# VH-VL binders against Protein phosphatase PHLPP-like protein (phlp-2), part 6

Target 1, 227 residues: Protein phosphatase PHLPP-like protein (phlp-2), of Caenorhabditis elegans (q09564r761to987)
Amino acid sequence: QIGVSGSRGMKNKQCIRQVRVENTFGFIDGGSNSYMSSSICRFMTSYLKENVSMDIRSILLRCHCELGEEGERLGASVMIIRVHEKRLEIASTGTMSAAIARNQKLKMIINGRYEIDDDEYSRIREAHGFVDEENRINGVIGSSRQIGHFSTFPVVLPTHSYRNIQLNEQIEGLIVGNNMIWNMLSIDDLNSTFHNNRSPIVVAKKIQDQLQSYDYGGNSNILVLRR

## First folded at step 22 (VH-VL)

Design u2
Fold by OpenDDE, look of step 23:
Structure u2 (fold): chain C 227 residues (1-227), chain A 122 residues (1-122), chain B 107 residues (1-107)
Amino acid sequence: as target 1 above (227 residues)
Amino acid sequence: QVQLQESGPGLVKPSQTLSLTCTVSGGSISSGDYYWSWIRQPPGKGLEWIGYIYYSGDTEYNPSLKSRVTMSVDTSKNQFSLKVNSVTAADTAVYYCARDLYDYGDYAFDIWGQGTLVTVSS
Amino acid sequence: EIVMTQSPATLSLSPGERATLSCRASQDVYSYLAWYQQKPGQAPRLLIYDASDRATGIPARFSGSGSGTDFTLTISSLEPEDFAVYYCQQRTDWPYTFGGGTKAEIK
């Protein structure tokens, strides 16, 4: 069962987009650029339609490579999820996060809200980049790990996380969302919302409503998968 | 503490079925936190993962052995078993059972049996 | 399947010396790598998981590093009991695969 919820907030453009082709889901956050997210959605859709069994890690890399001139100064966070009968694959770069519900508990399995550690900081500096007081790369980029931003290479890299998780009877579902969802809502609140509602549609909607209740005026997008 | 022990015939004839059982003690096999695996090691060679079984009966096998391998679990006896059909000399190995710790995915074989040598010979 | 290559095949060292063992994956295995120690006639013992985390009871002289395709097991100062065969294992994709092993022997 699938539940989706999205909001533009007070923005005129949709910068966070989703793709679905059969058992594969794409999540694209273009930050403040709707064109970038749209382009990546198009690429991803094309690849999946061409070969629905294509490795999701390869899809992510291809999206990066296909950006062309658009990718010089623009980028995006991308998460791809493939649901198999008895396993779950996730490839993710950037600020997207995913949590699995297991045994009545929600656990983060992909955390896009990573802190820049000393090693990453050193890497960025060695590449002649910098991190500002708001943890932005070169003062404007939301993450040092995302697709695009070719002009900053090698400061920003399409380094991605990958999960291949066995699905068993203890797994109840999955929540995916952009960074603001996880910044504004506690894992306990999300856990409660997930387990107190059977419909993933309702879960997604309630999460969206909770986000809006905090006077968030930006883009948000939520995917809820439930067994 | 949790311990694993392999048991079964040490000698199997070619074309017959190799059958082993792993007995878990000091803990329950019916835990969602673990997968239960078989690994083998031919004499003087490296390690080969055979497959795992979950307490619910869910299995995953090495593709190289999938057509010949069957695993089962008996929660009442706190055991899980391995069968390898149509064995040849290439199946001669020390066979280990191991606990595969599940952290929203397996991440390590943290407990091993002592292993049992199975020789395929006519 | 992912092929794991260990080097060197044999490492001859004296007690007290630093040992560096390499493991290379044919493709990106991220941090899903484990190291095992096997002594003659014994089952493998887990040393490191997730590339750098020491298993319970493992001495601090053992450390793992690396990500992606290149990994290293370091023994800062070899003890007599450390002379054994060491295996790396990837846990990114099925089937799980092991390296060919590195034998640490007394010089």
Scores: ipSAE 0.694, ipTM 0.882, lowest interface PAE 0.9, mean pLDDT 93
Fold by ESMFold2, look of step 23:
Structure u2 (fold): chain C 227 residues (1-227), chain A 122 residues (1-122), chain B 107 residues (1-107)
Amino acid sequence: as target 1 above (227 residues)
Amino acid sequence: QVQLQESGPGLVKPSQTLSLTCTVSGGSISSGDYYWSWIRQPPGKGLEWIGYIYYSGDTEYNPSLKSRVTMSVDTSKNQFSLKVNSVTAADTAVYYCARDLYDYGDYAFDIWGQGTLVTVSS
Amino acid sequence: EIVMTQSPATLSLSPGERATLSCRASQDVYSYLAWYQQKPGQAPRLLIYDASDRATGIPARFSGSGSGTDFTLTISSLEPEDFAVYYCQQRTDWPYTFGGGTKAEIK
């Protein structure tokens, strides 16, 4: 049995959504756009209820395909997590990260921090996009891999990262969150908070409190899964 | 130096049970850092993963063999084992045991036993 | 299950030459691919994991590249001991599957 808890920041919380249907969890970050996150949330909830065993990678692509006209200029980060008895699947596109707690240590297994390597820079350049000095695509887009942004095609692509992770008895849980959490808090602080508290909701609350102690009022969205 | 060694009968009759043991030396099978696997290779052919076992006894098997195989671990003897029921000539192969570092799926089989040939013949 | 296809089946080269071995997956395996070397009468030996990372003790002449469905093992200058069979293996999903192998043999 696993307990699930999440905590969101105070500002513009409508742009970040969480979904749960049975053993599948969705984490949606629409950036500054609440319509995108709400639309994806409704679609994912409905689609999963009708297609509970559908491959999470296919669900992620369907979220892209179903964005309609708003998807021309707008996009979103989406992470889908499916917890099986003996394994954990994660499919992600965009800027969110996930870390696994094992044997008193956290390790990041999905890195959503956007850093363009040489191959991706070349790809963007050949697609006639540009990357500014702040790593924004065409001056405004925070990831070259997100759903939506159809007008940029093929600069921003909805391709995803994927992990299929064996769950063994040393796995204690995981933390999922957007970049605010990982940029502002050390892995050691997160590890201590996770391991000093047995309740996932307490862990999520304490992480949120730590963010607030730095007086940063931006959005944060935290999902904690624990044994 | 960690080493793996397969042992068991080299000849098994059709419809009987093939039983193999892998002995780990120079390291502990009770470590949570590793999964322990069996892989087989028919003579002159490629490799087929059979399954893995964790020190706690947790297993996963290749679906093509799942109905006929069981694996077990004996931590006191630093060993893990494979049984394949109802064997046929198609089960004739070199059987390897192997170690897999648990690196969240990012690694591979880094230590292999020398292999043992099992022949199924009437 | 994910099918791994290796080409060529046989590669005939001389020592000192560059070898290029191909492995293609039937679906996206991301970077979760390993390469092994097997000499006659021996167990496989891990060469490359995570598509491009050399295992401990593997000489620099072995390099892996690729992502997604297309992967390459390169041996920059063949040594006499490199004439063997090479297998790729995907590790994205169970069952872990191997390619059919590429035999590197002396010309």
Scores: ipSAE 0.603, ipTM 0.851, lowest interface PAE 2.4, mean pLDDT 87

## First folded at step 23 (VH-VL)

Design w1 (from u2 with heavy chain L101Y)
Fold by ESMFold2, look of step 23:
Structure w1 (fold): chain C 227 residues (1-227), chain A 122 residues (1-122), chain B 107 residues (1-107)
Amino acid sequence: as target 1 above (227 residues)
Amino acid sequence: QVQLQESGPGLVKPSQTLSLTCTVSGGSISSGDYYWSWIRQPPGKGLEWIGYIYYSGDTEYNPSLKSRVTMSVDTSKNQFSLKVNSVTAADTAVYYCARDYYDYGDYAFDIWGQGTLVTVSS
Amino acid sequence: EIVMTQSPATLSLSPGERATLSCRASQDVYSYLAWYQQKPGQAPRLLIYDASDRATGIPARFSGSGSGTDFTLTISSLEPEDFAVYYCQQRTDWPYTFGGGTKAEIK
């Protein structure tokens, strides 16, 4: 079963969108740009309906390659999840995270919190980019691994992370959300909310309510899957 | 210390079924933290993963062998087993059982049995 | 399935020398790669998991590096007990597949 919750918060437009086609779920975070998220959402929906068995990693790359003129300066974070009977696949580029609940514990398995290690810093410098004091790429970009930003190539790359996870009987479900959810709420709080509520719809709504109680005014979007 | 030990006949005739059992000692096969695998190595050659089983009985098999392979688990005896049907000389190998720690795909086979040679000949 | 290719097939070196063993995947395997050591007549022994993390009890002279499709096992200073066959294994997708092995032998 599925529970979703989303909010514009105090923004005029929703820049974080979800897609579902059969067993495949997409999450798109356009940052400050609702056109990017809606454009990618429409492409992914149409492409998946025509190509339901396409590898999620290939779909992610096509989302990058099919960006139009706006992709020269703008980018987006994309996560694609496919649920099979006995396994779970996740492909992601950008700033969204996913955590799996197993054995009464929630563990992050895709970490979208952007952190620049020494190797990535060196790569950016060699590509003639720079990182400012606020960890922004070329002063404006929040992740060095994201779709779009064609004008920065090869500073920002659409390189993705991937997990292929066995779904055994100890797997209870998963939580997916944009970066601010994971920054404002602890893994322990999310774990408690997941395990204290049987309905994934209720879990998603309670997480959303917790964000709003902290006076968070930005976009948020949460998916909860439960076995 | 957790130890794995393979057992079964060392000689099997062509077209018959080879059957192997792995006995786990010093630990429990019923743990949800591990998958249990069979791997084989023909004499002088490399390693081939045959498949895994979870304590629930859930399996995945190498597609190259899937039509001929069955695995089972007996939690009361702390054992898991392999059957390979319709064997030929090509199935002659050292057969290993191995433990795989379940860390969402991030680990490996951390404990191996000593291996047992199975020869397929008349 | 994902094909793992190891090179060289045989590496002839003396104790005290640095060994560099290569493993290449036919597809992106990210960091989901393990290294094993096998001595004659013995079962394989886990050395490295997740491309670069040493298994418990493995000496610091063993190190793994790489990501994606190209991986390296380095033995910084060979000891007599290190002359063995080394296998890489990808763990990204089923079937799990092993490389053909690199035999490290005394020069």
Scores: ipSAE 0.610, ipTM 0.855, lowest interface PAE 2.2, mean pLDDT 88
Fold by OpenDDE, last read:
Structure w1 (fold): chain C 227 residues (1-227), chain A 122 residues (1-122), chain B 107 residues (1-107)
Amino acid sequence: as target 1 above (227 residues)
Amino acid sequence: QVQLQESGPGLVKPSQTLSLTCTVSGGSISSGDYYWSWIRQPPGKGLEWIGYIYYSGDTEYNPSLKSRVTMSVDTSKNQFSLKVNSVTAADTAVYYCARDYYDYGDYAFDIWGQGTLVTVSS
Amino acid sequence: EIVMTQSPATLSLSPGERATLSCRASQDVYSYLAWYQQKPGQAPRLLIYDASDRATGIPARFSGSGSGTDFTLTISSLEPEDFAVYYCQQRTDWPYTFGGGTKAEIK
């Protein structure tokens, strides 16, 4: 069962988009650029249709390689999820996060809000980049791990996280969302919302409503998978 | 403390079925935290993962052995078993059962049985 | 399947020396790597998981490092009981695969 909720907030443009092709889901967060998210979304959709058995990690990299000239100055966070009968795969770069529900508890399995550790900081500095007080790369980029931003190479890299999770009867579902969802809502709140509602559609909607209640005016996108 | 112990015949004839049982003590096999696994090691060689079984009966086998391998679990006896059909000399190995503490890919085989040698010979 | 290559095949050292064991993956395995120690006639014992985390009861002289395709097990100062065969294992893609092992022997 699938629940999806997206909101532009007070903005006229949607910078966070979702793709679905069969058992593969894509999340694209272009930050403040709607064109980037749209172009990647279009590419990913087409590419997935033509390459349904391709490794999602490779697909993520292909998205990076196909950005063209726009990729010089722009980038995006990308998460790809493939649901198999017995396993779940997630490849993710950027600022999106995913939590798996198991035994009435949510556990973060992909954390797009990772703090830049000393090693990453050193890497960025060695590459002649910098991290500002708001943890932005070169003062404007939301993460050092994103597709695109070719002009910053090797400061920003399409480094991705990968999970290959065995699905068992204890797994109840999955919540995916952009960074603001996780910043504004606690894991406990999300856990409560997920487990108090059987319908993933309702779960997604309630999460969206909660964001609104906090006067969040930005873009948000939520995917809820429930067994 | 959780302990694992392999049991079964140490000698199997070619083309016959190898059957082993792993008995878990000191804890319940019906834990959602673990994937109960079989690993084998031919004499003087490395380790090969055969497959795992979950307490619910869900299994995954190494593709190299999938056609010949069957695992089962008996929660009432705190046991899980391995069968390998149509054995050859290549199946001669020390067979280990192990507990895989699978935290979404993290951790590893944290508890092993002592292993049991199975020799395939006519 | 992912191929794990360990080097050297044999490492001859004296007690008190530093041992450095290498494990390479044929593709990116992220941090999903475990190290095991096996002594003659015994089952393998878990040393390191998630590339760098020590299992319970493992002495501090054992340390794991690396990510992606290159990993290292370091024994800062070899004890007599540390002479054994060491295996790495990737836990990224099924089937999980082991390296061929490195035998640490007394010089």
Scores: ipSAE 0.848, ipTM 0.927, lowest interface PAE 0.6, mean pLDDT 94
Fold by OpenDDE, fold request of step 25:
Structure w1 (fold): chain C 227 residues (1-227), chain A 122 residues (1-122), chain B 107 residues (1-107)
Amino acid sequence: as target 1 above (227 residues)
Amino acid sequence: QVQLQESGPGLVKPSQTLSLTCTVSGGSISSGDYYWSWIRQPPGKGLEWIGYIYYSGDTEYNPSLKSRVTMSVDTSKNQFSLKVNSVTAADTAVYYCARDYYDYGDYAFDIWGQGTLVTVSS
Amino acid sequence: EIVMTQSPATLSLSPGERATLSCRASQDVYSYLAWYQQKPGQAPRLLIYDASDRATGIPARFSGSGSGTDFTLTISSLEPEDFAVYYCQQRTDWPYTFGGGTKAEIK
């Protein structure tokens, strides 16, 4: 069962988009750029349709390589999820996060709000980039691990995280969302919402409502998968 | 303390079926946290993962052995078993049962049996 | 399947020396790498999981590092009981595969 909810908030443009092709889901967060998210969304959709069995990690890299001139100055966070009969795969760059529900508890399995460690910091500095007080790359980029931003090479790289999770009886579902969802809502709140509602559609909606109740006016996108 | 112990014949003839049982003590096999696994090691060689079984009976086998391997679990006896059909000399190895503490891929085989040597010979 | 290559095949050292063991993956395995120690006639013992986390009861002289395709197991100061065969294992893609092992032997 699948629940999806997207909101522009008070913004005029939608910069976070979702893709669904069969058992594969895509999340694209273009930050403040709606053209980037749209372009990647179109590409990913077409590419997934033509390459249904391709490794999602390869697909993510392909998205990076196919950005063209737009990728010189723009970038995006991308997460791809593929649901198999017995396993769940996630490949992710950037600021998107995912939590899996198991035994009535949510656990973060992909954290797009990761802290830059010493090695990554050194790498960025060696590449003549910098991290500002708000943990932005070169003062404007949300993550050092994103697709695009070719002009910053090698400061920003399409380094991705990967999960291959066995689906067993203990697994109840999955919540995916952009970084602000996780900033605004506690994992306990999300856990409560997930387990107190049977329908993933309702879960996604309630999460969206909660964001609004906290006066969040930005873009948000939520995917809820439930067994 | 959880312990694993392999049992079964140490000698099997070619073309016959190798059968081993792993007995778990000190804990229940019916735990959702573990994938119960078989690993083998030919004499003087490295380790090969054979497959795993979950307490529910779900299994996954190494593709190289899939056609010949069957695993089962008996929760009432706190045991899980391995069968390898049509054995050859290449199947001669020390066979280990192990507990795979699988926390979404973060852990590894944290508890092993002592291993049992199975020799395939005519 | 992912191929794991360990080097060197044999490492001859004296007690008290630093040991550095390498493990290379044929493709990106992220941090999903485990190290095992196997002494003669014994089952393997888990040393390191998630590339750098020590298993319970493992001495601090053992440390794991690396990500992606290149990993290292370091024994800061070898004890007599550390002379054994060490295996790395990737846990990214099924089937999970082991390296060929590095034998640490006394010089």
Scores: ipSAE 0.773, ipTM 0.905, lowest interface PAE 0.7, mean pLDDT 94
Fold by ESMFold2, fold request of step 25:
Order: structure tokens, then sequence, then C-alpha cells
Structure w1 (fold): chain C 227 residues (1-227), chain A 122 residues (1-122), chain B 107 residues (1-107)
């Protein structure tokens, strides 16, 4: 039902981590900081084991609030997915994306491809931040919506997106991954990989293999859920 | 042109079961692109969502009514139905059926039936 | 369950005036909010979905805005046919819930 594939690329440490406690899945992207992703992973795992039914939005906020001194300058993207019998919940902040497979088609339902629209640009400017030519916040931060970055408040906010989606017989599964996957691979290619392979493990590995064939040197991590 | 039409008895006695059917014309209830809902409106008052059904028979009900409500679908007749058990005067309302485009929660009820008044009275 | 509160209960305005209708949610509903119009003796009609997207066939004078807990329906210049009751609906969580309505009536 679960396929995971990940690569450090040319880096010594894995900065993208996954958590699973029962029906709840966490996806944590610390950017280039493996301590941040590891720390959040440990906290989320422990917290969920004690509170397996806690609202995923509350868990996400707790991850933000429990960042120590490292959270002053550093942050992370977090996506939490809970699979119920008849519904799927997703709470997300940052730069990860999710696509749902239904009726032999993939559709992106959480878009973590960071893009600053005019309203967000204005908000950042009013908060006395700036956006550079590479869409970085204050020259260094890759998203205006992430946990952490306490010293920038209110420039970077831990505001999350949320989805509560009916699970019907047409829903086939879900692909989650960091933004590099979606930047380098088309939705049509991902759709073909998902539907031409029954095993979610094989789907995840093939996506990773395709990413590596483009000589991608960074971290990658893919989660595939299949009914 | 897709249309929805409610049908059923206009008068139901207390403690009985009200039973309504929504007939879909100009389109298919068997489409996986839609959920089908019942919504009610007491005279002069606001709207209350009762529940939805998918063509496979999968349902979700308003928790306030869940113990008394069942919904069903008959794809051969292009219909879906509502039963509300043990009715009281509080169940007097105009009952609407409605279509909900399944866009992962992003859309809304785009087609409504005309509504049918059900009065619960001795 | 999520409680939707609409204000004012009644708007008394003349044709040609701007109408501003408020809808407030008891908790964050993000953008998953719809607006409906209901005329006497008729079923509701979908106006706005996803907080700000106009349904097919709805005139441009209708616009929705807001996110989170506070939402607004604006009718830029009231036409005679716009005097009706307006309902908001959150679609974030079950049960779907509607506001109590705002009646737009002729002054």
Amino acid sequence: as target 1 above (227 residues)
Amino acid sequence: QVQLQESGPGLVKPSQTLSLTCTVSGGSISSGDYYWSWIRQPPGKGLEWIGYIYYSGDTEYNPSLKSRVTMSVDTSKNQFSLKVNSVTAADTAVYYCARDYYDYGDYAFDIWGQGTLVTVSS
Amino acid sequence: EIVMTQSPATLSLSPGERATLSCRASQDVYSYLAWYQQKPGQAPRLLIYDASDRATGIPARFSGSGSGTDFTLTISSLEPEDFAVYYCQQRTDWPYTFGGGTKAEIK
C-alpha cells in the first residue's frame, strides 16, 4: 500500500524525512538542514504515538511551536496526511506537492511549487521583507509559508493549507514528493508510471530513477500510497 | 440539460418514515464526477445539509440526523432516495436534492431540484 | 461542527447601490466557501464557489472575497432581480453548514 524511495544525491545527510504512525503520514523537508528534518521527525513520531487521533493541523502547529533555538533562523516544509476509511486529510506548509490518482488520471491537489503572487508579494513588503530575483525571502528563505524562521515574523508564516477529500471507489492513490520531482517530471509521465505499475514501491523507485537520470544531485524522497 | 426532481408524499404523520426520491434527467447518476445530496429548509428558515450519496452507494450523513437517515441509489432508474425515520413536526421542511461536482472539495451544489414540501402533522 | 454567521440579517438598499454581505466561520474554512442566492419559492442558485470563483452564468457584478474565517459577497450595482436571500456555505468539513442568510430587500 506504501512505496518509499529516497536519495541523498551528492549530500552526506538526508534532509527529507518521512514518518508513519498508524494511518498518519508525515513528510518533512528541512531544505539543506538534516538536523531540522530529523528533529521534527522525532518529535512528530513521539507526539503521534501518544495522540494518534490528534488533529493533523494541531500537530503541524505543534511542530512549529516546539522548534528550539534552531527555529529562529531555520525552518522546514511539513506535510501531514491522514487516511480515514471514507476521507483523506492533508495539512501542508512549505514546498511539497501531492497529486491524487483518480479515474486513470493524476491531479495535483497540493501545489508546493513556490510562486509569489501579487497579494503575497504585497504582504511580504508590508511586513518589511523582500523577495529577490530567485524568489527567495530576504535573500535566503525558499518559502514565505513554512514552520520556523521565528526571527522573520511576520514575513515567513507557518500558515498551512488543508484538504478534506472524500475517498470514493475511483480514488486509486496518492503521490507525494519534494518540489524537484514536480519540476523535472511531467504530470503525464508520473501518471503513466503510477498506472503502469501495480506496486507502490516500484512506482516510487521508477520515479526516483527518472529523477536521477537527469543528474539531479540533491535530496529526493517519494511517497506513494495505493489502494 | 441536467435536471433534478423530487417526488414523494407531501404529508407524513409523526413517528412514520418520510421517503423521497430524486430523479435525474438529462444526465447520468452513475458518473463518478458527482455526489448527490439532500438538503432541507424548514418554512421561513435556513438550509440544513442532510447527507450525500455516491453512485456506488457510499454515504455520509449529518451527525445530527445520522441515526434516523438512510440514503440509497438506483442507477437503473437514475434515481437516489432519502428516508427519515421517526419524524416529528421539526422535520417539516422543503426537501431539495442537489448535485455536487466532485473537485476534491473545491466546488459546490451546482444543480438543485425544485424542492418538495413535506409536512409532518397528525 | 462549523457555525456560519451572516450579517446583517437584512440589507435595505435601492437598485444601483453596492451591497456588501458578510459571512463569518467559527473556525478556519480556508477558501472552501460557497455563496447561493434564493428567491421566494425557488431553490437556491450557486453564485460563488471556492470563496471567489463565479459559477457559470453568474453576472460579473457578483464577486466573492475572503479566506479563513471572514468572507464577503459584493454586488457592485444592485439590479431589481438581485433582491433575494443570500446564503454562505462552508465545505471544509462534514457536516456542510450554511449561514442563516442575509435578505437583500428594496428600501
Scores: ipSAE 0.637, ipTM 0.864, lowest interface PAE 2.2, mean pLDDT 88

